# Miniprotein binders against b1l550, part 115

Target 1, 279 residues: b1l550
Amino acid sequence: MRLPEELLERARDIHSEAPSHRIKLDRVGSFGLKVPVEFKGFLLLAEADVWVSLPEGRRGVDLSRQVEAIYELSNPPKDPFSLCREAAISLLEKLNYADSSGVSIRFDAPLQDGESLKYYGVEISSIASDEIINKIRVEILGMTACPCTAELIRAYKSSEIAATHTQRSLGILEVSTKAEHPDPDKLASIIERAMSSPLRTYTKRPDEGGLVIRSLSNARLAEDVVREMIHLFLEEFGHLPEDTHILAAVRSMESVHMHDIYAERSFSLDEIRKEISSH
Below, E stands for the ipSAE of ESMFold2; O stands for the ipSAE of OpenDDE; V2 stands for 0.75 times the mean of E and O plus 0.25 times the DockQ between their complexes.

## First folded at step 13 (miniprotein)

Design h13
Fold by ESMFold2-Fast, scan of step 13:
Structure h13 (fold): chain B 279 residues (1-279), chain A 83 residues (1-83)
Amino acid sequence: as target 1 above (279 residues)
Amino acid sequence: SWKKVRIEFTFDPEKREEVLEFLKRLARELREKYGLTVLVYLENGKIRIFVKGDPEAVDKFIEEVLKELEKLGIEYTVRVEEL
């Protein structure tokens, strides 16, 4: 059934009305949209959220216009960074009452691993207000090996390579900056290099054994991994603006425990440089 | 009664970062003074300012931005587009 457009002439414009309560809302929009993006040669179906601020005197947002804006910019598919930035700007320009806008896009990024593919999680955002703030979160699984148990077993058997438990650990790097988005492949690489070893999609048994031995020879606490991620991040991205904010975290899914181990550090580039220079 | 304007500035690349920081500070000051929405960003090597709000306030904002920019004595090209 389709209602006649003539009904719009007598229907109230609900969105433009005063609300029941004069309260400003920070984010009002369309969440969970599916949009095609092109990422490093791959055509991917990403999930997008789009929003704007809503002033205290307006009852609702024109949601249809938000959806039109992002789909207009997503056809043909383009890289998710440009889409994120351009859509945030477009929303702020098109919706008169908004004093800020934002777009967030999530997808699994393919990563070449020998002859196989693996993936890591990516979430990017662009928020337009008085300037553009770009945010990126990368998460990827790696392997850690316990140095405490390794040392105990070494002492017990005097082995060249001590046995210890290994587990999957999730590494997280989140960056919020006024500069362009950092390359997510570089963020994923930093996380993997900080781990005892990376994980792989496919291994033959001899290769699997070699990966385990490498992990055992590079045993690291979750705390060690976070510190190494920060060190590697500063080497690669220390040129970003001083007010850039970073979250570095590791969640280790301990194979010998019913609980996980978690370590994190949030900092600005200015803050961390002052801390390091005091030692 | 909303007016929307995009201003695009082209500066010598050597001066771009200095001018960008200046314009961000000025825009923040004038945003509060006139009650406007103002976005300052880089696009294709150029500095863009998007401003929207009350027409009279938008006009005064543009006038003051150009006036303050002239005081710097830095060579630039400007394009003003009403949306």
Scores: ipSAE 0.578, ipTM 0.869, lowest interface PAE 1.9, mean pLDDT 87

Design h14 (at its last look DockQ between E and O 0.95; V2 from the best seeds 0.00; counts 0 for: pae E 1.9 > 1.5)
Fold by OpenDDE base, look of step 14:
Structure h14 (fold): chain B 279 residues (1-279), chain A 83 residues (1-83)
Amino acid sequence: as target 1 above (279 residues)
Amino acid sequence: SWKKVRIEFTFDPEKREEVLEFLKRLARELREKYGLTVLVYQENGKIRIFVKGDPEAVDKFIEEVLKELEKLGIEYTVRVEEL
C-alpha cells in the first residue's frame, strides 16, 4: 500500500530537524548491504557498508540516498576497488551536509590452486574527507610447524626430520594508504610465503606428504611469521607513501593447546624504515 | 544555500605529483578559511577538486586556487563543473 503523496506536504521532515542534542556524528549509514562485484573474472556477491558524517544541527541522514548511490554504481558490476572509491566520492557529493564519507566492501576472493580454488578474505575500504584514504585487509590461512617441539624431539630421538605439531594459522595484512589499494593477491602471497607452508584445497597423497615435509623443514614460530610478513611486504610495497600504515598479524590455532597464539606489529613505512636502519 | 563544484585539472605527468601535493595543502588552508568541504583526489591521470558550501565562499575558493596555480607557472587545462 502506497500512502498518498499529499501526506508528504503535511508531514515533517524528521531528518532535517534540529536534534535534541547538538552533537556531530562521525559515521551514520547502512551496514550489511549486498552488492555485486566483478573480481578476477568472477561475479561475486559482496557485503557492503556505506556511511557519511552528520553535522550537529541535523537530526538524521538520508539513508535512502546513500543506498541509491552505491547501487547506481554497482550496475553493471565493476571491480570492488573502483566501486569503493567512486561510491565514497558520490556519497560526499550527494549528501550536502556531510563533510566525510566511507565505503567498505567484504568478500571471499578466489585464488587458483591447481585445478581447484582456494580463497582468502578481503575487506576493501575508501574514506573521503579532505583526501581519499584507501584501506585493504587480507586474511588467509596457512600452515605452521613448531620449531621448539621439533628441536626437543630431535634431541631425544636423533632423527633427521623431527616430528612436530602442525596447525592452521591465520595471517593478516591491513594497509591504509593515500595511494591506490595494494594488490590483494600480492598481499595474500606474502602471507602464504611467510608461513611454513600454504594450504591446498586439492591434494593427492604424494602431494600431501610433500606439503607436510616442507612444513617440517620450514618450522616457524608465530613471531617468525609476522617478521617474515613485514620483511616481504617491504620488498614488494616499499614504494608506497611513507605515511602508509600497516598491520601485520598472525593467529596460530595451536594443535597442542586449547588456545591460540597471537602476534602483531602495527607501523608506518617511515617508522619501520628508521627502526631497521638503526640496527 | 549550497553550491557544489567539481574542478578537473590536467597537468604534465611529470609535474602531477608536485601539483597534487600543492593543491592538497592549499585546499586544506582554504577549507579552514572559508568553512568549506573540500576533497582533492587523482582519477584517470587528472587531479580533481570537489568543493561544496556557501556559494560566495565556493566562488572565492575557486578564484584563489586558480590564482595560486598561475603563480606556479605550470601549464594546465581546467574544467569547472557545477553539480
Scores: ipSAE 0.692, ipTM 0.900, lowest interface PAE 0.7, mean pLDDT 93
Fold by ESMFold2, look of step 14:
Structure h14 (fold): chain B 279 residues (1-279), chain A 83 residues (1-83)
Amino acid sequence: as target 1 above (279 residues)
Amino acid sequence: SWKKVRIEFTFDPEKREEVLEFLKRLARELREKYGLTVLVYQENGKIRIFVKGDPEAVDKFIEEVLKELEKLGIEYTVRVEEL
């Protein structure tokens, strides 16, 4: 059913009224939209959030106009980074009362894994105000092997056993920068290389044996996985602006415990360089 | 009422980053001075400034930005589009 447009002349424009409580809002928008994106030859259905700021003197946001803006830009489907940035700029241009806008897009990114595929989680954001701030978060699972247990077993009277517990660990890199979004595949690669070994979609027994041997040879504390992620990040992305902010973290689903272990470090490029140069 | 303008600048690539940082600082100062919303960004190797607000304030913003750029003595081309 469609109501007559003539009613617009008789109805109050609720959005443009002043609210009873004059309080500015930082983010008002539509969250959980489904939008098509093209990523590395795949057509994916991504989830998007769109928002703008709302000044203290305006009661409501024209939410339908926000939603239309991102859907218009998503047809035909394009890469998620372009969509994210373009939509953020478009929202700020189209909604006169807003002094900032933002868009987040999240999807599972495919990775080649031999003859098969695996995936990792990606969330990107672009926030437009006096400049554009780009944020990307990448999450990928890897395998970690505990060096503490490995050392106890090595010290045990019999040294014939080379063993420790292994588990899946979730590695996280989050980058907030004024530069373009870092390549998510490179971030995922950094996380995997910091782990004791990568995970595979499937393995045959000889390959599985090699994976286990690799993990035992690369036993690492969760703390050292985070440190290695930072080292590798600086090697690859040290060129980013000095005020770029990074979070590096690992959540290890320890196979011998009922609970997880977590390690993280947040820093700016300026901060970490000063810290490293002081040693 | 509202006025919305997009200003697009082309500079020599060697100068582009220096000018971008200059324009960001200038735009920050002028947005406060005139009560405007201003976004400075790059697009396809060009620098863009989006500005919106009171029509008279927008016009003063544009005039002052162009005047300050001329003081730098850097060659550029400019396109101004009202949205």
Scores: ipSAE 0.571, ipTM 0.876, lowest interface PAE 1.9, mean pLDDT 90
Fold by ESMFold2-Fast, scan of step 13:
Structure h14 (fold): chain B 279 residues (1-279), chain A 83 residues (1-83)
Amino acid sequence: as target 1 above (279 residues)
Amino acid sequence: SWKKVRIEFTFDPEKREEVLEFLKRLARELREKYGLTVLVYQENGKIRIFVKGDPEAVDKFIEEVLKELEKLGIEYTVRVEEL
């Protein structure tokens, strides 16, 4: 059913009215939108959030214009990096009162895994204010093996490969930059290489044995994994602007405990280079 | 009443980074001075400025940007589009 357009002349423009309290809001928008994106040859249904700032003198945001902005740019489906950037700019242009805008798009990114498929989590954002800030967060599971228990077992019974507990660990790399988004496949690769071993969707018995031996021979604390992730990141992406901000983190789902272990470090490229060079 | 303008600058690639930093600083100063929303970004090798707000303030912003840019003595091409 569609109401008569004549009613628009009688209805109050609620969004343009003064609010009950003159308080600026930082992010007001449409969250949890479903949008198709094209990512490395795959058509994926992603989840998107779009928002703008709302000044203290305005009661509400025009939500229909936000939805229109991203959907106009999502048909046909396009690269999520370009979609984020273009939609953020479009929002700032279309909504007169906004002094900042942003878009986040999240999805599971497919990775070829032998004859099967595995995945990692991706969230891509662009925020437009006085400049455009691009943000990307990649999360992927890997395996870690405890070096402390390995050393204790080695002391108890001498063996070339000591027994120890293994667990799933979630590796996280988040990058905020004024440059283009880093390639998420490379970020996922860095995380997996920093772990004791990667995880696989499918293994036959000999391959599974090899993966376990690999992890046992490369036992790492969560703290070790974070440091290695940072080292590998600097080798691959050290060319990014000095004010690029990175978060590297690992959450280890400890098989011998009812709780998890967590380690993280946030830094700018300028900060970390000075720290490393001081020794 | 709102006025919205896109300004697109094309510079010699060797001068682009220097000019980008200059324009970012200038835009930040003028944004505060005139109470405008100003976005400075790069796209396809060009520097873009989007500015919106009060028409008189937008016009003064554009005038001051071009005036200060001329002082650098660097060759450029400019396109100004009202939205």
Scores: ipSAE 0.642, ipTM 0.889, lowest interface PAE 1.5, mean pLDDT 88
ESMFold2 (binder alone), look of step 14: mean pLDDT 85; pTM 0.840

Design h15
Fold by ESMFold2-Fast, scan of step 13:
Structure h15 (fold): chain B 279 residues (1-279), chain A 83 residues (1-83)
Amino acid sequence: as target 1 above (279 residues)
Amino acid sequence: SWKKVRIEFTFDPEKREEVLEFLKRLARELREKYGLTVLVYHENGKIRIFVKGDPEAVDKFIEEVLKELEKLGIEYTVRVEEL
């Protein structure tokens, strides 16, 4: 049942009222919205968060205008990068009091894996304030093999393929830039190439054996994987603006421990180039 | 009351990056001076500025942006749309 619109003329405008305390809020909005997106030929159900800044003198935001901004742009479904950027701009335009806006969209991205598919995590955002800042985070599982145990086993009994423990490792690349979002498939590829081997959706026994041998022959510490990810990132995306900020990280789910090993480096392109070129 | 304006600039592609950086710096300065919300970005080969706030302040912002652009001596096309 729809209430008469005449009631709107008599009701207090709660959102425009003074708040209990004059404190600015950085992000206020609608979180966990379901939106369809088109990604590389796939129609996917994504989750979106939309938000704006709220000034110290205003009690609340216009939630209906926030939802309207993203849904108007999501029908028909479009690529999540354009949706993110356009919705952030639309939010800033529609909500007079906001001095910044943002949109994030999360989904599992399909990646061709032989004759099947595997999936990796993607979160993209666009934040509009004085300029547009685009952020993307890619997470994908791979395999690592311990070089320390491999060397110990080689010392104990020589063999062409030293035994060592292998484990699943989660690789993470996060990029914040004033340029367009990097292609997430390329970020996922960088992560997988930095690992001892990629993971598969399914394998037959001969292929599984080959994957294990590959990982054992390419043993890497979590620290090695992070450094290789950074190296490969610079080769592929070194053209991005110098103030581009990157996080490279690996969480190795160590098969011989009750705990995980974690390695991480945050840097700007300007910072890392000076570090690498230092004498 | 609020005034909201979209401004779209077309520049020689070879000058676009230089002008974009210039406009971003100018917009940050004028935003502080006039208490405005100003967004500067590149889209589809165009430089776009969105500005909102007090009508008089918005008008002064637009006037100063156009004045400073003329000093660069670079050819451009401009479209101004009030929302």
Scores: ipSAE 0.601, ipTM 0.875, lowest interface PAE 1.7, mean pLDDT 88

Design h16
Fold by ESMFold2-Fast, scan of step 13:
Structure h16 (fold): chain B 279 residues (1-279), chain A 83 residues (1-83)
Amino acid sequence: as target 1 above (279 residues)
Amino acid sequence: SWKKVRIEFTFDPEKREEVLEFLMRLARELREKYGLTVLVYTENGKIRIFVKGDPEAVDKFIEEVLKELEKLGIEYTVRVEEL
């Protein structure tokens, strides 16, 4: 049932009315929208959130304009970086009262894994206010092996290859910058290189043995992995603006405990360079 | 009663970052002075400013941006588009 458009002539404009309380809201929008994106040759189904600021004197946001903005920009599907940026700008242009806008797009990114594919998590955001701030978060699983137990077993068995517990660990890199979004494949690569070994979607028995041996010969604490991720990040992305903010973290799903181990560090490029130079 | 304008500047690539920083600072100052929403960003090697608000305030903003740029003595091309 469609109501007659003529009723709009008599209906109150609820959104433009004064609110019950004169309080500014930071983010008001449409969350959990399904949008197609083109990522490195793949057509993927992504999930998007779109929002704008709402001034203290206005009761509501025109949500239909938000959905319209991202919908028209997603057809035909385009890369999620351009979609985020263009939609954030479009929202700020279309909604007069907004002094900021933002878009986040989440998807599982395919990564070549021998003859198959594996997937890692990506969340891309663009926030438009006085400038555009681009954010990207990459999460990928890898393997860690405990160096403490390895050393103890080596001493016990006098073995050249010490046994130790291994576990899946989730590596996280989050970057907030005025520059273009960093390439998520490069961020995923940094995380995997910092781990004891990467994980595979499919491997034959000899390759499994090699992966396990690599992990054991490259045993690392969660703390080691975070420090290595930061070091590798600076080598690859040290050219970004000095006010770029990074979060590097590892959550290790310890095979010998009922709980996880977590290590993280947040920093700006300016801050971390001064810290490293002082030592 | 809202006026919305896009301003696009083209500068020598060697001076783009310096001019961008200058425009960001100026835009932040004028945004507060005139009560405007102002977004400064780069696209395809050009600097863009989007400004919206009260028509008189928008006009004063544009006038002051162009006046301050002339003081720098840097060669530029500007395009102003009303949305």
Scores: ipSAE 0.548, ipTM 0.855, lowest interface PAE 2.0, mean pLDDT 87

Design h17
Fold by ESMFold2-Fast, scan of step 13:
Structure h17 (fold): chain B 279 residues (1-279), chain A 83 residues (1-83)
Amino acid sequence: as target 1 above (279 residues)
Amino acid sequence: SWKKVRIEFTFDPEKREEVLEFLLRLARELREKYGLTVLVYTENGKIRIFVKGDPEAVDKFIEEVLKELEKLGIEYTVRVEEL
C-alpha cells in the first residue's frame, strides 16, 4: 500500500547522510534489470546493469533515479547502443553527487544462418566520467581442426587420408573505444572467418559434409585463429582511435582432451601497428 | 543547489580531433581545480561538454574554457544550454 507522501518530510533522508566509514565506492547501482531493445529489426529482451560512483561523504545512491534513467529511454524500445550511451549520460546528469556512471546491456543477437537463425553473445557498455568509453564483447562458436594431427596422419606411411580431430571453439572479440560501438555482426563475422569453419543451427547431410571438409582443408591452431582475428579486425576497424584497446581470444574445447586450449592477445591499435611495422 | 550546463561546439572536421584533445586536457585540469564533474564527448561530429557542480565554479569553468579556446585562433560555433 502506498504510504502518504507527507511522511517524506518527517523521515530521515538516509542516502544523504554521512556513512559510518568515509570510503568512496566505485560502482553502486541496479543490476539485472530486464529491458526490451530493438536490434536490427528484432525486439529482444536484454539484461541491463546501471551504476554510479558514490562519494566518501554520502551514505547511499538514489536507486529510483537510476531505474528511471534507463526506463525513460527504453520506451519505446530503441537500439541497445544508443540506450547504453544515453542512459550513462542521463545517470551522470540526474545524480548530482556522481562523478562517473555506467551502463551494460547483454543479449543474444540473431544472425542469419541459411533458412534459419543462429545466435551469438553480445555485451555492450558505456562508461561516462571525463569522457565516454564504449565497450563491446562478442562471443560466437565456430569449428577448429587440428593441423598437427592432420600432418601426422598424412605422414603415416601408406595412408592417403588426411584426417584430424575437430571441435567447437569459442571466439571472443572485445573492444574498448572512445568512438561508437563497433557493429557486433561485423565482429561476429571476423570471428567466424578466422575459424576453420562456422557452425550451423541445422544442416542436411550434404551441407554437413561440406562443413567438415572445409574445416579439414582449413585446419588452424587456436594461436592461428587469434592471429587471423587480429588481422581481419585491423582490415575492418583500423580507422578507430589509436588508443582503442582490443582483446582477441579463442577457447578450444578439445575433442581429444579432458581440458580446453586457450589463446589470447590484448593490444591497443597504436601498439599493434608498431609491432607489425617492425618487420 | 546544483548548476548543470551543456556546451556544444562545432568545428571544421579537420580540426575536431586536435580541439577535442585540447578540451579534454583543459577539462581535466579545471575539474580538479574547481571540484567539478565534467564530461567531454563527441556526437554527430560535434564536441559536447557537460559540467555540473557549484554554480560559481561552473560559471568560472565556462568562462575559462571559452577564454582558452579563443586563444587557439580556431573558428568555432558554440551553444550553451543550462539544464
Scores: ipSAE 0.525, ipTM 0.840, lowest interface PAE 2.0, mean pLDDT 87

Design h18
Fold by ESMFold2-Fast, scan of step 13:
Structure h18 (fold): chain B 279 residues (1-279), chain A 83 residues (1-83)
Amino acid sequence: as target 1 above (279 residues)
Amino acid sequence: SWKKVRIEFTFDPEKREEVLEFLQRLARELREKYGLTVLVYTENGKIRIFVKGDPEAVDKFIEEVLKELEKLGIEYTVRVEEL
């Protein structure tokens, strides 16, 4: 049943009241919304979070205006980059009390893999305050092979192909920039090229053997993969603004351990250029 | 008691990046001076400024932005929309 709208005239406006404690909140909003997006010819159901800042003197946020902002802009479905940016701006414009707003959209991005399909994880954000900061995080699985065990086995018994353990490793690139979002396919490509080998959705036995041999011949520590990702990132995206911030990371699901190995580096383009030029 | 205004500027593409940096710096200064929420961004090759807050402060912000732009001697078109 629908209650009479006349009740709105008599009900207290809870959200505009003073809170119990005068504490400002950084992010208040609607999280876990399902939103259709168009990504490179695919219609995908993405998950979205929308939020605004809440000043110390206001008890609550108008959640209906947040939902309006993103759903209005999602029909018809559009690319998630434009949706993030436009919704963040719309939130700041619609909610008078907010001094910042943000939108995050998450989905699995399809990637052509020969005649089959594979995927990688994408999270895109836009945060509006005094300017727009665009963030993108790409995660994709690859394969790494341990060079330490390979060297030990080579020393024990010489062979053209040293035996070593291989494992799935999750590569991560996260970029925060005042420029447009980097192309996620290019970020995924950088991660895969830094690995011992990429993973495949489907392989026939001869192709699988070749993939394993390639991985073993290109053994890399998690630390090696992170350094290579940074090198490749600078080749492709070194033109971004100097204050662009990057996180490069690898989580290796070690086949010989009950735990993972993790390596990461955070940097700004300005910082990394100075570091590299000093050597 | 809130005033919300969107200002859209069109500049020669070759000068747009330089003007964007100028407007970002100016907007930051005036935002602090007048206690306003100010967002500067680009869209469809144009520079946009969104400003909201006290009506008198918003009006002073707009006046100072336009005054400082005139000093640059750069050709532009401007559209001002109250939301």
Scores: ipSAE 0.578, ipTM 0.865, lowest interface PAE 1.9, mean pLDDT 88

Design h19
Fold by ESMFold2-Fast, scan of step 13:
Structure h19 (fold): chain B 279 residues (1-279), chain A 83 residues (1-83)
Amino acid sequence: as target 1 above (279 residues)
Amino acid sequence: SWKKVRIEFTFDPEKREEVLEFLYRLARELREKYGLTVLVYTENGKIRIFVKGDPEAVDKFIEEVLKELEKLGIEYTVRVEEL
């Protein structure tokens, strides 16, 4: 059953009314929207959140305007970076009362893996207020091998390749910048290169043996991986604005413990350059 | 009673970065002065300013931006679109 549109004239405009308490809200919006995106030749299903600020004198947001902003721009599908940025701007333009807007888009990104593909996590956002801040978070699994146990085993039984425990480790790079979003494939590459070895979707025995040998020959602490990620990031993306903010982190799912090991560092480009120069 | 305007500036690429920094600072100052929502960003090598709020305040904002920009003595092209 569909009610007549004429009834809208008689109904109270709840959203425009004064709220029970005059309190500004930072983010109010539609979360978990499914949206198609085009990413490097692939058509992918992404999940989007859209939001605006709500002033202290207004009871609610107009949800139809929020959904309209992203869906108009997502048909036909376009790259998620342009979609994120354009939708954030559109939200600020369409909703008169909003003094800020934001869009976040999440998807699994394909990455070439020998004859096949593997996938890594990408979350991008654009927040529009007095300027546009672009944020990207890349998460990819890799393998780490413990250098401490390797040293103990080497002392116990000397061999060309020291035995040690290996585990999955989740590498994380998050970048907030006034510049365009960094290429997520390059961020994923940085994470994988910092690990003892990458992980594969599909391996035949010779390739699997190679990964294991690589990992054992390149044993790294979570702390080592974070430092290497930062070093590689600066080589690739040191040209970004000096106020660009980065989070580099590793969560190692320790195979010999009931708990994980976690290491992280947050920094601005200006901050880290001064720190490195002072050493 | 809301007025919404997009302003698009084209500058010599060599000077665009310096002008962008200038406009970011100016827009922040004038936003506070006039009580407006102002977004400054770049798109396709151009500098864009989106401003919305009270019509009289929006008009004063635009007038002040152009006045201050003229003082720099830098050649530019401007396009103003009311939404």
Scores: ipSAE 0.566, ipTM 0.863, lowest interface PAE 1.8, mean pLDDT 88

Design h2
Fold by ESMFold2-Fast, scan of step 13:
Structure h2 (fold): chain B 279 residues (1-279), chain A 84 residues (1-84)
Amino acid sequence: as target 1 above (279 residues)
Amino acid sequence: SWKKVRIEFTFDPEKREEVLEFLKRLARELREKYGLTVLVYTEPDGKIRIFVKGDPEAVDKFIEEVLKELEKLGIEYTVRVEEL
């Protein structure tokens, strides 16, 4: 039911009123919106968050205007990078009081795996303030094998391939840059190459055996995986601006423990190059 | 009342990076000076855009000062100013 529009003339404009306390809010918006995106030939239903800053003198944000902004730009569906960037700019342009805006879009990215598909998690963001900052986070599962247990069993059983425990490990690469978003498929590839072996959606028994042997022959600590991810990242994306910030992390779901192992490093390109060059 | 303006610059590709850094610095200084919201960004086709909003008089002064400082560089460009 649609109420008469003349009621708007009688009703208080709540959003434009002074708040209970004069406190600026950094992010106010519509979270968990479903938007269609086109990603590498796939039409996907993604989840989006849109937000703006709210000044200390204003009680609320125009939420319907935020929703209009992203939906206008999502029809027809477009790539999530352009959608994030264009929507962040549009939000800043449409909402007079905002001094910053942002958009994040999340989905499972399909990745070809032989004749089947596997997926990795991706979150793409654009934040508009005095300039545009693009952020991308990629998470993908791989396999790690423990080198410590492998060495003990190898010592016990001589030169045969040592048995050791293997586990699923989650690799994480997050990049914040003033340049264009890095290609998420390349980030996912870096993570998988740093692992003892990648995981697969479907394996036949001989292929599964090969995957296990590969991981056992390439045993790595979580710490080893993080360092390798950073090394591979620098080889592929070392050309990005020096103030680009990276988070590289691994969470290993240890099969022999009730707890996980976690290893992480955050750095800027400027910082890591100075660190490496000092040795 | 609010005034919102989008300024679009086209520069020779050879000078684009130099001018972009100059415009970013200038916009940051003028943002503070005039109490404006200013966003500097590039388009995929290489054009540089500045979006500015706030008090109409402050916005006009911002645009005047940006164009004045840019002219001092002696670099060829085209500009389009659009009120939103």
Scores: ipSAE 0.595, ipTM 0.877, lowest interface PAE 1.8, mean pLDDT 87

